# Designs tried in a protein design chat: VH-VL binders against Uncharacterized protein C28H8.2. Part 10

Target 1, 141 residues: Uncharacterized protein C28H8.2, of Caenorhabditis elegans (q09243)
Amino acid sequence: ANFISDPRSMFPKMVRTKNAFHFLQYFMGTFRRMFRNKTEMIEHFNYYDDQVKGTDCHIQEELDFARFKSYFDRYTRTHYNPEIRIIFAIMTKDSSHMTVEFHVTSQSWFGFEDHFHMIIRAVNDENVGWGVRYLSMAFNC
Key: E = the ipSAE of ESMFold2; O = the ipSAE of OpenDDE; V2 = 0.75 times the mean of E and O plus 0.25 times the DockQ between their complexes.

## First folded at step 4 (VH-VL)

Design g13 (from c5 with heavy chain I34W Y100W, light chain K35E; framework fv_bepranemab; at its last look DockQ between E and O 0.33; V2 from the best seeds 0.00; counts 0 for: pae E 11.0 > 2)
Fold by ESMFold2, look of step 5:
Structure g13 (fold): chain C 141 residues (1-141), chain A 119 residues (1-119), chain B 112 residues (1-112)
Amino acid sequence: as target 1 above (141 residues)
Amino acid sequence: EVQLQESGPGLVKPSETLSLTCTVSGGSFSGYYWAWIRQPPGKGLEWMGTISYSGSTNYNTAVQSRVTISVDTSKNQFSLKLSSVTAADTAVYYCARSPWYDILTFDYWGQGTMVTVSS
Amino acid sequence: DIVMTQTPLSLSVTPGQPASISCRSSQSLEHSDGETYLEWYLQKPGQSPQLLIYEVSKRFSGVPDRFSGSGSGTDFTLKISRVEAEDVGVYYCMQGIYLPLTFGQGTKLEIK
C-alpha cells in the first residue's frame, strides 16, 4: 500500500526556476502562504540563497539568512491577510540579475495595519535558477 | 540603542486637554508600534492605546471617547491628547515601543512624566 | 475586558531564597495560532517598567536565567530561583491577546 508520511513526498518538490516571470509568481505566492504555517515558510525561504545578505535603513548590522528567517517567523505569528505587489522590476540585459521592489501590507491580529517596502536582488544561477542574494526592508526610509 | 522620552506640561487644569509627546531616538521609528501607558500614584498600570507607525490606532475602551494618539514620522514623535481631564487622570504617563513583529511586547519604555490635574 | 489577578500582592523574601508569583486570567490566553501571549514586567523602585518574560516563558535580552516563566490556559507563574537585592520592585503580568491590553494589579517583592 501507499503510505503518505510526509505530504510533500507525494508532490513534485519545489524547484527554483530560470524563468523570471515564474520566479516572481512563486516568490510572491510563497510569501503570502508563509503566513499560514511554518511548512509554507520553509517553502518561501527556499528561494533565498544561504549567503543572502541585507539591511534595514535603521539597523546598523548587516542581516543574514538566519536573521531574516527569525524576523519573518515572528512577523507571521502576529500578522495576517498579507498582500504583496510589485512596484518595479528590472533585469540586466543578460538576464543574470534582477532587482524587484515590492509593497507589502498586512494586518496585526489586533487589526492594526502596517506596510513596508521590500527590495530584492536576485541572481539566476545556471544550475538552480533564480535565488534572492540581497534583501532590503525599508519602513518609510 | 533606542530611547523614548516623554515631554509636556506637568500640570493641567480640570476640563482641559492633556497633551504629551514622546520623542524616539537611537533606533528606527518605522516598523514599530507605539503605546501610551499610565500609572496613577501608588497604583498599577493602565494601557491607554497603541498606534502603528502608519497611523492605525487602538484605544482602551475606558478612555476611547477622550483619547487621540497620533504620529509625526518626520520628527520621530508620537503624541497623546486626552480631553476633558479630571483628577482621576493624574498619573505618570509612559510611552513604550512594541516590536514591528509583535505588538504584545513593550520592550522599551520612556522614563515617564508626571501629570497632575489640579486647579 | 480580561481580568488579570496576581497573588500574592506582596512578598518578603530572604536574599538567596526562591520566590514565586502567580497570575490568573479570567479567560484562556491561547491564541488561535497556537501561541500564548502572557508577559511579565518588573518595575524597580523609582524606575519605569521593564520587560522580563514574553510568550509565557521566553526571557527578554539581558534578563538573568534565575527568572523563569511557566503556565498555560489561565494560570501562569513567574519564579525567581535565588532572589537578589536588585530584584526588589513590583512585578506585573500582562495579557496581550485581547483588547484592551490589561495588567495584573502587581506584586511587590521586598527583601527581608
Scores: ipSAE 0.006, ipTM 0.591, lowest interface PAE 11.0, mean pLDDT 83
Fold by ESMFold2-Fast, scan of step 4:
Structure g13 (fold): chain C 141 residues (1-141), chain A 119 residues (1-119), chain B 112 residues (1-112)
Amino acid sequence: as target 1 above (141 residues)
Amino acid sequence: EVQLQESGPGLVKPSETLSLTCTVSGGSFSGYYWAWIRQPPGKGLEWMGTISYSGSTNYNTAVQSRVTISVDTSKNQFSLKLSSVTAADTAVYYCARSPWYDILTFDYWGQGTMVTVSS
Amino acid sequence: DIVMTQTPLSLSVTPGQPASISCRSSQSLEHSDGETYLEWYLQKPGQSPQLLIYEVSKRFSGVPDRFSGSGSGTDFTLKISRVEAEDVGVYYCMQGIYLPLTFGQGTKLEIK
């Protein structure tokens, strides 16, 4: 896999691949602290549709990758042992767009149990492969 | 811009229950932690407790037997109840917000509401 | 409970001069993850507290660069490089690692 660094991209290392789940494995690897032993879920992605399906959740925040990583790095300092599961993984039949929604549960060191949805919207560029367009957070699902 | 507004009676009699509500407007209620912090006249700040957007709570041990914080997501409100009040509970009560990614950052505060415990 | 002790409790500064406020905790605020959870808040006269610094040294959004935080373990300092009239108020340190969350007594900053 070739890595293309794009300073304008939301993904610090862009993976040149036509395989959507391969891209998601690399993306989740960037957050290894949170996604340890959870990459197997990506291998069960097998939904195709004529259009990219949107989330039914109200989006609270829409972040580029760098802002998301900064926020998530702070989150992981006060929260531990996140459990992550895929709610849906949708890709257009032409493999141009993808939306994946995750349900994340975690506990704070104070004992708060928290949950939220993380929505990845990605596009497949013919020259560079898959890259994240937006990371969205929803807290009212 | 997000705004927090405390409301409740300004005078409570000794031994009764103090009830305050914080109303959140101009922003989302979900994705945040919500706290109550009080300040007796001329004194410093005391954290009372925090509730997560999911409803889980933590309270200051000094008041935990008397305090309850609850959330009403349909109204974008969270409330403080403090039972068996005494003159020592006279204070300005603030509500405050922390974002999902940093539970300890009280990034926006209400204007505060003065509560006097007196007969 | 973690006891947070601020010194001095009050100080007067000529405009444009630096100011320094110390905060000491009764035990280390360093978490096992390597981060230290110490915050500074400012309460201007007649106003609600506002966040200035989090995680010892990180300035919150919109906070002027004349404010800086430093320290480790149990000893922390907030510095203002050049005090302005708008900086008048009471400064509080807070520890965010142990329940209950606790604040220092406050340091009142006044202009000479």
Scores: ipSAE 0.393, ipTM 0.742, lowest interface PAE 2.4, mean pLDDT 80
Fold by OpenDDE, look of step 5:
Structure g13 (fold): chain C 141 residues (1-141), chain A 119 residues (1-119), chain B 112 residues (1-112)
Amino acid sequence: as target 1 above (141 residues)
Amino acid sequence: EVQLQESGPGLVKPSETLSLTCTVSGGSFSGYYWAWIRQPPGKGLEWMGTISYSGSTNYNTAVQSRVTISVDTSKNQFSLKLSSVTAADTAVYYCARSPWYDILTFDYWGQGTMVTVSS
Amino acid sequence: DIVMTQTPLSLSVTPGQPASISCRSSQSLEHSDGETYLEWYLQKPGQSPQLLIYEVSKRFSGVPDRFSGSGSGTDFTLKISRVEAEDVGVYYCMQGIYLPLTFGQGTKLEIK
């Protein structure tokens, strides 16, 4: 199932004056909080204002943030040593829209190395600031 | 919606190898974990093993010496081979999926296929 | 291996009445992450098992709220507040923390 998300309900209110970088930092903070005391978390951030070629992963599941959060909570309990990369973040010239891709690699408690991609599309609302409009995940690609 | 379907011979002779295939459709194969669970007639469920999309396996120690699970990602299939079968291996065999976020939970199951071991 | 013991092995319930099934594990199912990995499955007649409850008390998607799970450590309970005809089948508890994964014997629920 595909979800149409309201940015105002999907993410805490952010001040409009906060730029895309602050939004991304907030998201990374969410990852940190979710992994809690996991031993190692490697973070890489790349921000681009031009077209960046994404991954060749075409198998994506669209999720709302609440469902994603629930799934990811279970995921983080069963996986260790995450490497989280912001592969790219691109923003429109008018700073109204942003697309960011995350790549996460981790080890399951079974010893399997898992990785997935997340694509987040955010909208900058003049009243509520940045919010997630679209969230998709592609596992193992 | 994801669907799993078991296929293979319903009759196997003692000492031979039981071979089944599970075909996955309607969903992603990569990124999930795949398991075999069997159920002897009138009895409970027994987990046989789980395989990742990348081919890593975990087996039930009760059958580990005889069981082999493999994946064919190009066909969205994974298979079960159980060698040296006896009457005790007569059961309905289910293939199942485990979510990417919880590899020890079975959220989708095949319809099951009955395999009888008899001479 | 972890032994899962269900009681009763069978019960007959009048429609609309509650039902309760117990599951006991030979070892605590609490993980170091603070979560307890006990699941309930239902196998309806002529069908495959289906997930009902995971992590003791969390209902799987699409599962009616008349189903509830509770317990801790080694003692767990599945409750059906109002049994319906569609609830007939065999219920299995499963521990999902130790390898090999193990199921209870199953509890057959019938309608009077």
Scores: ipSAE 0.029, ipTM 0.705, lowest interface PAE 3.8, mean pLDDT 83
ESMFold2 (binder alone), look of step 5: mean pLDDT 92; pTM 0.943

Design g15 (from c5 with heavy chain Y101W, light chain H31Y K35E; framework fv_bepranemab)
Fold by ESMFold2-Fast, scan of step 4:
Structure g15 (fold): chain C 141 residues (1-141), chain A 119 residues (1-119), chain B 112 residues (1-112)
Amino acid sequence: as target 1 above (141 residues)
Amino acid sequence: EVQLQESGPGLVKPSETLSLTCTVSGGSFSGYYIAWIRQPPGKGLEWMGTISYSGSTNYNTAVQSRVTISVDTSKNQFSLKLSSVTAADTAVYYCARSPYWDILTFDYWGQGTMVTVSS
Amino acid sequence: DIVMTQTPLSLSVTPGQPASISCRSSQSLEYSDGETYLEWYLQKPGQSPQLLIYEVSKRFSGVPDRFSGSGSGTDFTLKISRVEAEDVGVYYCMQGIYLPLTFGQGTKLEIK
C-alpha cells in the first residue's frame, strides 16, 4: 500500500517564509513532540525510493531525529533564501500512519542553488502512541 | 574493500588549469561524499571542497574562485579542476570519503597524487 | 575560519612511553545536538592520512585501544598510553562542522 493513494492531505503543500528554516525547525520540534520523547524505527518502506528513482536524488540517508536536526541546522548555516514545500502530507483514514514529504530549496553562500527531499513516516500504536517509522533525506532534489 | 585512487598530470605549468580524477572502486559511493584535500611538501592538510553523489558542492573560500569539483556517477569518478595555478598549488592531492554531508569525517583516503607547478 | 592549534609541534618518545598531544580550537566545537565533532588523523611516513578518532573520543574501526581522545568545548587531547614503533608519523586534529573545514598544523611523533 502506497500512502499517496489515500484521499486525505492534512497539511498545506507549500510554505514560503523569510524564516523558513526556523519554521521547519519548530515544525519538526512539534512533530517530534507528537511522538513524545522517544523515536522508534520500526520498519522501512520502499515508497521513498520509488518517488526519487527518476531524479538526481541518488543519495538517501536513514536518520534518527537527532541526526536529522544536526543535518538541518548545518544546512541553515551554509544557505540562505530557503523555501519549504510540503510536497506530500497524509494520514491514513484510521489515523494509524502518517507520511510527510518536504522539498527544501535554498541558495548556498557560495552561489549555488541547492535542494533536498526529506520524508518522515510515522506509525500510531494504540498502546504507545506515535513513533517515527522511517526518516530519510536526499540531497540535490 | 573500498578504494579511492587519484590520477592526473605530475607537472603543470603556471597559469594553466590542473585537472585530477578520483576513481572509487570496491563498492558504490552512493550515499557518500567525496572531498579533495591537499598537502604542500612538508606542510599540513588543507580542505579544498566536498561533493555529494548528486553533485552538490561546498568549497573552501580560499580557493573557491579557482576550484570546480564534479562527479560522473556512471564511472564512479570525481574530478577536481583548479585554474590559474601557481607554485603555491604544488602539493599532494588526496580524495577522501565521508559518510556524512553536514559533519565531514574522512574514513577512507586515496593514496594521493603529487602535482608540481613549475615552468 | 576556525583556527586549530596543536601543541607540541613535535615530540620524541621511547617505545612504551606515553605520549599526549593537545588541540585547541578558536571557537567551541560543541554542536546544537550536544555532541562535539573533533577528529584525529594519523599520517605515517609516505602514507595517506588515516582516521583514528571521531566525535572527540570514539575510535575508528581497527584502531588500538591504547589511543584515546578526550576534551570539550575548545580544548582536546589525544593520548597514546604506550607508544609503539608503528605510531610514528604526523598527527592532525580537525573540526568537521564549520566551513571551511580546518586542520591543526600537525604534531610529529618520533621514536628515540
Scores: ipSAE 0.000, ipTM 0.515, lowest interface PAE 15.3, mean pLDDT 74

Design g17 (from c5 with heavy chain I103F, light chain L99F; framework fv_bepranemab)
Fold by ESMFold2-Fast, scan of step 4:
Structure g17 (fold): chain C 141 residues (1-141), chain A 119 residues (1-119), chain B 112 residues (1-112)
Amino acid sequence: as target 1 above (141 residues)
Amino acid sequence: EVQLQESGPGLVKPSETLSLTCTVSGGSFSGYYIAWIRQPPGKGLEWMGTISYSGSTNYNTAVQSRVTISVDTSKNQFSLKLSSVTAADTAVYYCARSPYYDFLTFDYWGQGTMVTVSS
Amino acid sequence: DIVMTQTPLSLSVTPGQPASISCRSSQSLEHSDGKTYLEWYLQKPGQSPQLLIYEVSKRFSGVPDRFSGSGSGTDFTLKISRVEAEDVGVYYCMQGIYFPLTFGQGTKLEIK
């Protein structure tokens, strides 16, 4: 769908926060809520930089924002009851960069319980606040 | 891309057990789900069951008492066993892959293997 | 079991003309999460099925934009805006919300 491939073209950019603690609360809260419906998913995507890049441990090529949106769109249609928790969070002394590892669990429609790790690198933009610049997915790697 | 290839006996006698294998190549099947879907000649598609890379299964109730799907990680193979076969089990059998992030979406299918139940 | 009924069972079109296929489910495919679990597959002659559309209207990677899906509740439609020779085959709808997963009986698309 063109809409899911470029949701920011349909929805204006959300105003982010410059506070690292609030950013993590909003990121995790919107991550949980994105499993509810399309609108909530678009809200979560607002916490990512347009140029976000990353990896999936099962795919050897670099992934861009469109591919991550596709991943989440498809994952959320077959899974429910997400739980997300911080494994570690490291921030630079000047509060400009942050690396966070999350552990995510969810339940599938077939009764499979899923768990995976997600690593983000976020940058605190002086004008708009924290945004994810890098995302790595590790599902049973 | 990951490739899936079904293989099996082609002919199985009535009342015996049908055994099929799906070989995954071009990458690890870790992080995927594999489904078995069959198609009797001239008819539509019937989902038989799905297995996760960890071995968890879910089966179609119509065949649940006769079907077993398993995974052998050392051989990169998934297998389907269907016991007490009859002429109604004659079909092309496909294995199909779903990525870990969407186990209902059958992204890629094997070429299928024809199984005829006849003595 | 959810019964999926497709109409028509077959249709013939000239290249460049539109085609429309309907799929009706015996009960609503909308989940409480607000999503609808309806997919479309194409099986070309002598080939295995391939995914075209998931969640009613979302095109799978590599699927041309001349394919579109729409619908809600129990009534769904697959449209091809300009049929090409490569589109011949049998189209199947599938529901993914209730076990067992079930497919429609198929619609055969032919070129005149």
Scores: ipSAE 0.052, ipTM 0.647, lowest interface PAE 6.5, mean pLDDT 84

Design g19 (from c5 with heavy chain I103F L104W T105S; framework fv_bepranemab)
Fold by ESMFold2-Fast, scan of step 4:
Structure g19 (fold): chain C 141 residues (1-141), chain A 119 residues (1-119), chain B 112 residues (1-112)
Amino acid sequence: as target 1 above (141 residues)
Amino acid sequence: EVQLQESGPGLVKPSETLSLTCTVSGGSFSGYYIAWIRQPPGKGLEWMGTISYSGSTNYNTAVQSRVTISVDTSKNQFSLKLSSVTAADTAVYYCARSPYYDFWSFDYWGQGTMVTVSS
Amino acid sequence: DIVMTQTPLSLSVTPGQPASISCRSSQSLEHSDGKTYLEWYLQKPGQSPQLLIYEVSKRFSGVPDRFSGSGSGTDFTLKISRVEAEDVGVYYCMQGIYLPLTFGQGTKLEIK
């Protein structure tokens, strides 16, 4: 993992750890906080605009970055009590790379339960530990 | 282009159950909410209820005891059932779509179907 | 339930002149997220309602820029800078924050 030559952080306060479990707990906690604090969400998107992909399975197309940001601005402001579950996690034998799928559920102002799938690809730098390199969100999938 | 179309009987007898169907064509509703909104002749709009693609519902408390909205995703159809109807239920009934990304408003409406409650 | 009150209930405007419609809510429509969920719809004679404005001031796709929305808290205004014949109909405001969703009673716009 060449974290030093590409040290882009997905989050302003990402914890530095080589333990995958601690990393995932921190990641999930940070993501949950975005539903309470839009400012954090905006800052996170600024760090990784070239590393984020959104898709909407309803319309079967990729969301451009502006729509992705608009979607999350709206989604986090109109949804409450997010619950984040790990569907699966696959790690390379050398613990250098990990892919994790999450299922996120939350309640809308209409009282509906909405969901989306989120996939991250993380890299374990030998000096700074785990960091998210890619984040994909699939709405209505 | 996405279209919504209401259908059902134009005349329902008092005390019977009103049953309407909304068919969505030109696209899927999996990323959208569908609402039923009615308008009595010469009067304003009244929201009846909303359903998600997963079948979760919210109803207007004014009709909650009598109304049921359901979805059949295989047919792209939403149904409204309103029991124990009276003359006060005479109205044009609309189905309307609400996207949950970008904004949450009723962006597309069906043409409406007139329902008269009379013996 | 949130009560939405529109004024005036009807107005007549000469083509090319401006029109203004007011909407008052019985309590604030400002959400804790900092946004205000107020919408405007137009129902042309014999037609279904159509979305004009959402989130107080954002125009829906295809809506001419002669339509503008403004306001905050409990007091909202829809303005048409130059009324056209196609603008005749009944205008409704709606609050989209509290259940049940509620509409104003409607404002009928007629051409003189």
Scores: ipSAE 0.000, ipTM 0.555, lowest interface PAE 12.5, mean pLDDT 79

Design g20 (from c5 with heavy chain I103L L104Y, light chain K35E; framework fv_bepranemab)
Fold by ESMFold2-Fast, scan of step 4:
Structure g20 (fold): chain C 141 residues (1-141), chain A 119 residues (1-119), chain B 112 residues (1-112)
Amino acid sequence: as target 1 above (141 residues)
Amino acid sequence: EVQLQESGPGLVKPSETLSLTCTVSGGSFSGYYIAWIRQPPGKGLEWMGTISYSGSTNYNTAVQSRVTISVDTSKNQFSLKLSSVTAADTAVYYCARSPYYDLYTFDYWGQGTMVTVSS
Amino acid sequence: DIVMTQTPLSLSVTPGQPASISCRSSQSLEHSDGETYLEWYLQKPGQSPQLLIYEVSKRFSGVPDRFSGSGSGTDFTLKISRVEAEDVGVYYCMQGIYLPLTFGQGTKLEIK
């Protein structure tokens, strides 16, 4: 069990693999550690509210919904309980780049609430394999 | 040698909750997924859901509101809980292992356990 | 959901003769990488299903070479070059790419 003090450091920047599934294993491994204990996961994300600022949640929410319909296939991992819903999806992929989206949402008294939203863009370099080239994060909209 | 074995009640009354356990022996399952797949008498196979060693789940939307799969890593056990059962839930229930993080290929299956829903 | 359709639903074969089973998916199982995740399982009478073929054409460990898989996109075939008594049972195709995972309705193979 390890929590990470900077959300940007929780993701591998580069891995020595041309296999996109090995790359996905590293991402999912990170999220599984964070979400194994729901109480610790909530405290972890709240800590980072002041550290990372992403894009406008409202604008991305509609785009992300359309992408879920298009690309959620076998790469979608839905973790569900009545309070928290976690979705991990590949939004687009080819041999040289991949876009991955991660959502943490919950149902509240005020409707559905987005606690965390992240878009990762990864590229496959000839010599080194898959790695993160772009990351945007948003907390609590 | 990896073995999977299902266990649970043979008879369940309508509206009750069905609880089944799959015990894994003969190998590590930390890199694998375990799935629950059922087969009504004389019919085909229906995937119910899968769980990873870390507890990540995916469920078939047809049963999503009634099904819960969980793991107890200390006992090498995976459990299926299905609420509000009806006669339509009468089936042989299997657990099966997938060795791939990114692929669902069921290389080892339990022997299956017959569950009948009747009063 | 991806619908998997098998043809025929039942097949009766004289020992030593070939058998062929078709599986069609309601949409392409080809991913952007060119990967296709289609599997074949055999369920012998009174037994649990067992894996025969994975990734369209790869035989699982211990599966005799008389079994072969082929196909692409939405159209897949399982062939048995010469059927033996031990091959009796119900054959299922499965797509492992889209959630929910779905099986064909099954093809029953009997010996004449």
Scores: ipSAE 0.000, ipTM 0.488, lowest interface PAE 15.7, mean pLDDT 69

Design g24 (from c5 with heavy chain T50Y S98E; framework fv_bepranemab)
Fold by ESMFold2-Fast, scan of step 4:
Structure g24 (fold): chain C 141 residues (1-141), chain A 119 residues (1-119), chain B 112 residues (1-112)
Amino acid sequence: as target 1 above (141 residues)
Amino acid sequence: EVQLQESGPGLVKPSETLSLTCTVSGGSFSGYYIAWIRQPPGKGLEWMGYISYSGSTNYNTAVQSRVTISVDTSKNQFSLKLSSVTAADTAVYYCAREPYYDILTFDYWGQGTMVTVSS
Amino acid sequence: DIVMTQTPLSLSVTPGQPASISCRSSQSLEHSDGKTYLEWYLQKPGQSPQLLIYEVSKRFSGVPDRFSGSGSGTDFTLKISRVEAEDVGVYYCMQGIYLPLTFGQGTKLEIK
């Protein structure tokens, strides 16, 4: 299935792969690199649109894309030594869709270990390969 | 086959701005950082900074106030500008690529270009 | 900044004999993700640096199996089981975890 009519419209145009394993390596590697490079942003995940949501479990607020990006930027600047692991993954039989849940842990500069859960829905475009269609993060859970 | 090629002036006067270009050919540069690394004569390697394909930069704090790295994706070119140069900036300048995968390596390097800062 | 210290700064080896180079970092290069971001590069005379080993012990494509890397935390070693003429050059370790990225001062390998 075609999810993107013009590959040049991808945001960002970081990597093209139809291999799910390589896509997950790229995603996790890019995520770890954001903690090393404080100027890198969530857009580096081959994001196919701006449907990204964040949630703070204690205050029950949803974050739109701009607030989520700000939250994540601050998080990566105030934390180090990230560990990201897959706790759940399922892919459609035709390899067109994949849902993955990650558990992320890191050390805070404020002296505590921190964690959050992240869920992505990815689609495998016929021309450009895997990219994130939906991303949700839950903080303080 | 991926190739990186540096180009620029071999001689720059003190207080002027050094401008170098790295051209990437033979493969995809999407999904890679391009870094600039220099080596003064007879000395070791110093990382100066990098740029992502999307244009995000990060610089070594030792040169941060003087350095700018930019990208022209239409030409597959990455540029380094270093202002207010002194004799200490005399070095061979390399560009190198680093993938966005889990593997954080400089897997391919340009041939290097010698820059001498002299009056 | 992470300081990378190599020993020795130079060594001379008879062809066919082993060589060992040490690299120490001023703090741990281990991530909580279970990976250690330590790399080895070789710069042959008149040439650009080339990647030999990444993630402490993994050989880059085309690197002969006589090269091996080991170590953890802050202490790392590059070993060449049988030194050959083409191995001459300067070896650098690098940490790839913290910005700014930093290299060791280099170890020059010569053949007797």
Scores: ipSAE 0.005, ipTM 0.541, lowest interface PAE 13.9, mean pLDDT 79

Design g25 (from c5 with heavy chain I34W A35G S98V; framework fv_bepranemab)
Fold by ESMFold2-Fast, scan of step 4:
Structure g25 (fold): chain C 141 residues (1-141), chain A 119 residues (1-119), chain B 112 residues (1-112)
Amino acid sequence: as target 1 above (141 residues)
Amino acid sequence: EVQLQESGPGLVKPSETLSLTCTVSGGSFSGYYWGWIRQPPGKGLEWMGTISYSGSTNYNTAVQSRVTISVDTSKNQFSLKLSSVTAADTAVYYCARVPYYDILTFDYWGQGTMVTVSS
Amino acid sequence: DIVMTQTPLSLSVTPGQPASISCRSSQSLEHSDGKTYLEWYLQKPGQSPQLLIYEVSKRFSGVPDRFSGSGSGTDFTLKISRVEAEDVGVYYCMQGIYLPLTFGQGTKLEIK
């Protein structure tokens, strides 16, 4: 039941925004809504480049998009009431690259309040707009 | 690599409060959950409760009215207080770590500390 | 509370021979995320418990490949392909999905 880990890449992506502030608004909005159902989760995944790489300090290997999709699928099934806020955001003067740190909190169905820090590095593609190229999920690194 | 160490008096009188502290070293305290498990002599394991590094708690309903778990992030410590103890609370008490993404898996354990409730 | 039942309660094995321990839960341990939150722990004599297996079949860091876990729903098995002297102790299964967290009663493994 991991339909979101299907590696198909021959279908066109939705066109994203070239405006950095709209990108952050959409990214955070879809992040919150992906806890509702699979359709909303797929919308959030649209804001990632399909070549995205990253790390999780609990995992010994570098992660690719399929691994992040699996993690978010599991996380959204075990947590509710997500909150995401920006710790910092910096952008190159030419609006080609940005780095953002988020602080994410949510309630676990097992009664814990959970949180982690998430760092993205995003690139503004000339044709499709802003997309996440690197994702680091960190709180003990 | 990460190490957990329990500390506390070891002997507690009936009706008093049992107080134990777990000190974490060799690894990060933040981003993890922390639990207490006990084992009465000759018996199996019983989960007491778990706390997130942010202070949110779950307690076993069998002891919920008597148990409090708290964190002190500045010292990399978390503690267990169990009030109104009886002989039934005599056990080895373990602290343990619960990693992120494996919400209720205890991956590293302390050495355990024996607590005897004298009659 | 979820009841975890282990069988057998005790077994004796000749070194080099296989061993098998069963664990049954009173309810399915499969979560809506598709994962099953069943773990196996080993407590060697005089020592604290240590994690062997998590998510039914995944070996924890440093656990020898002679240990394997399997199962689904309510029925789970821990197998040791070739028992060694260092494997002596009490084995516990645990469910990590429902509160309160519950352990099986334990299975004592001894060498003949």
Scores: ipSAE 0.000, ipTM 0.518, lowest interface PAE 14.8, mean pLDDT 82

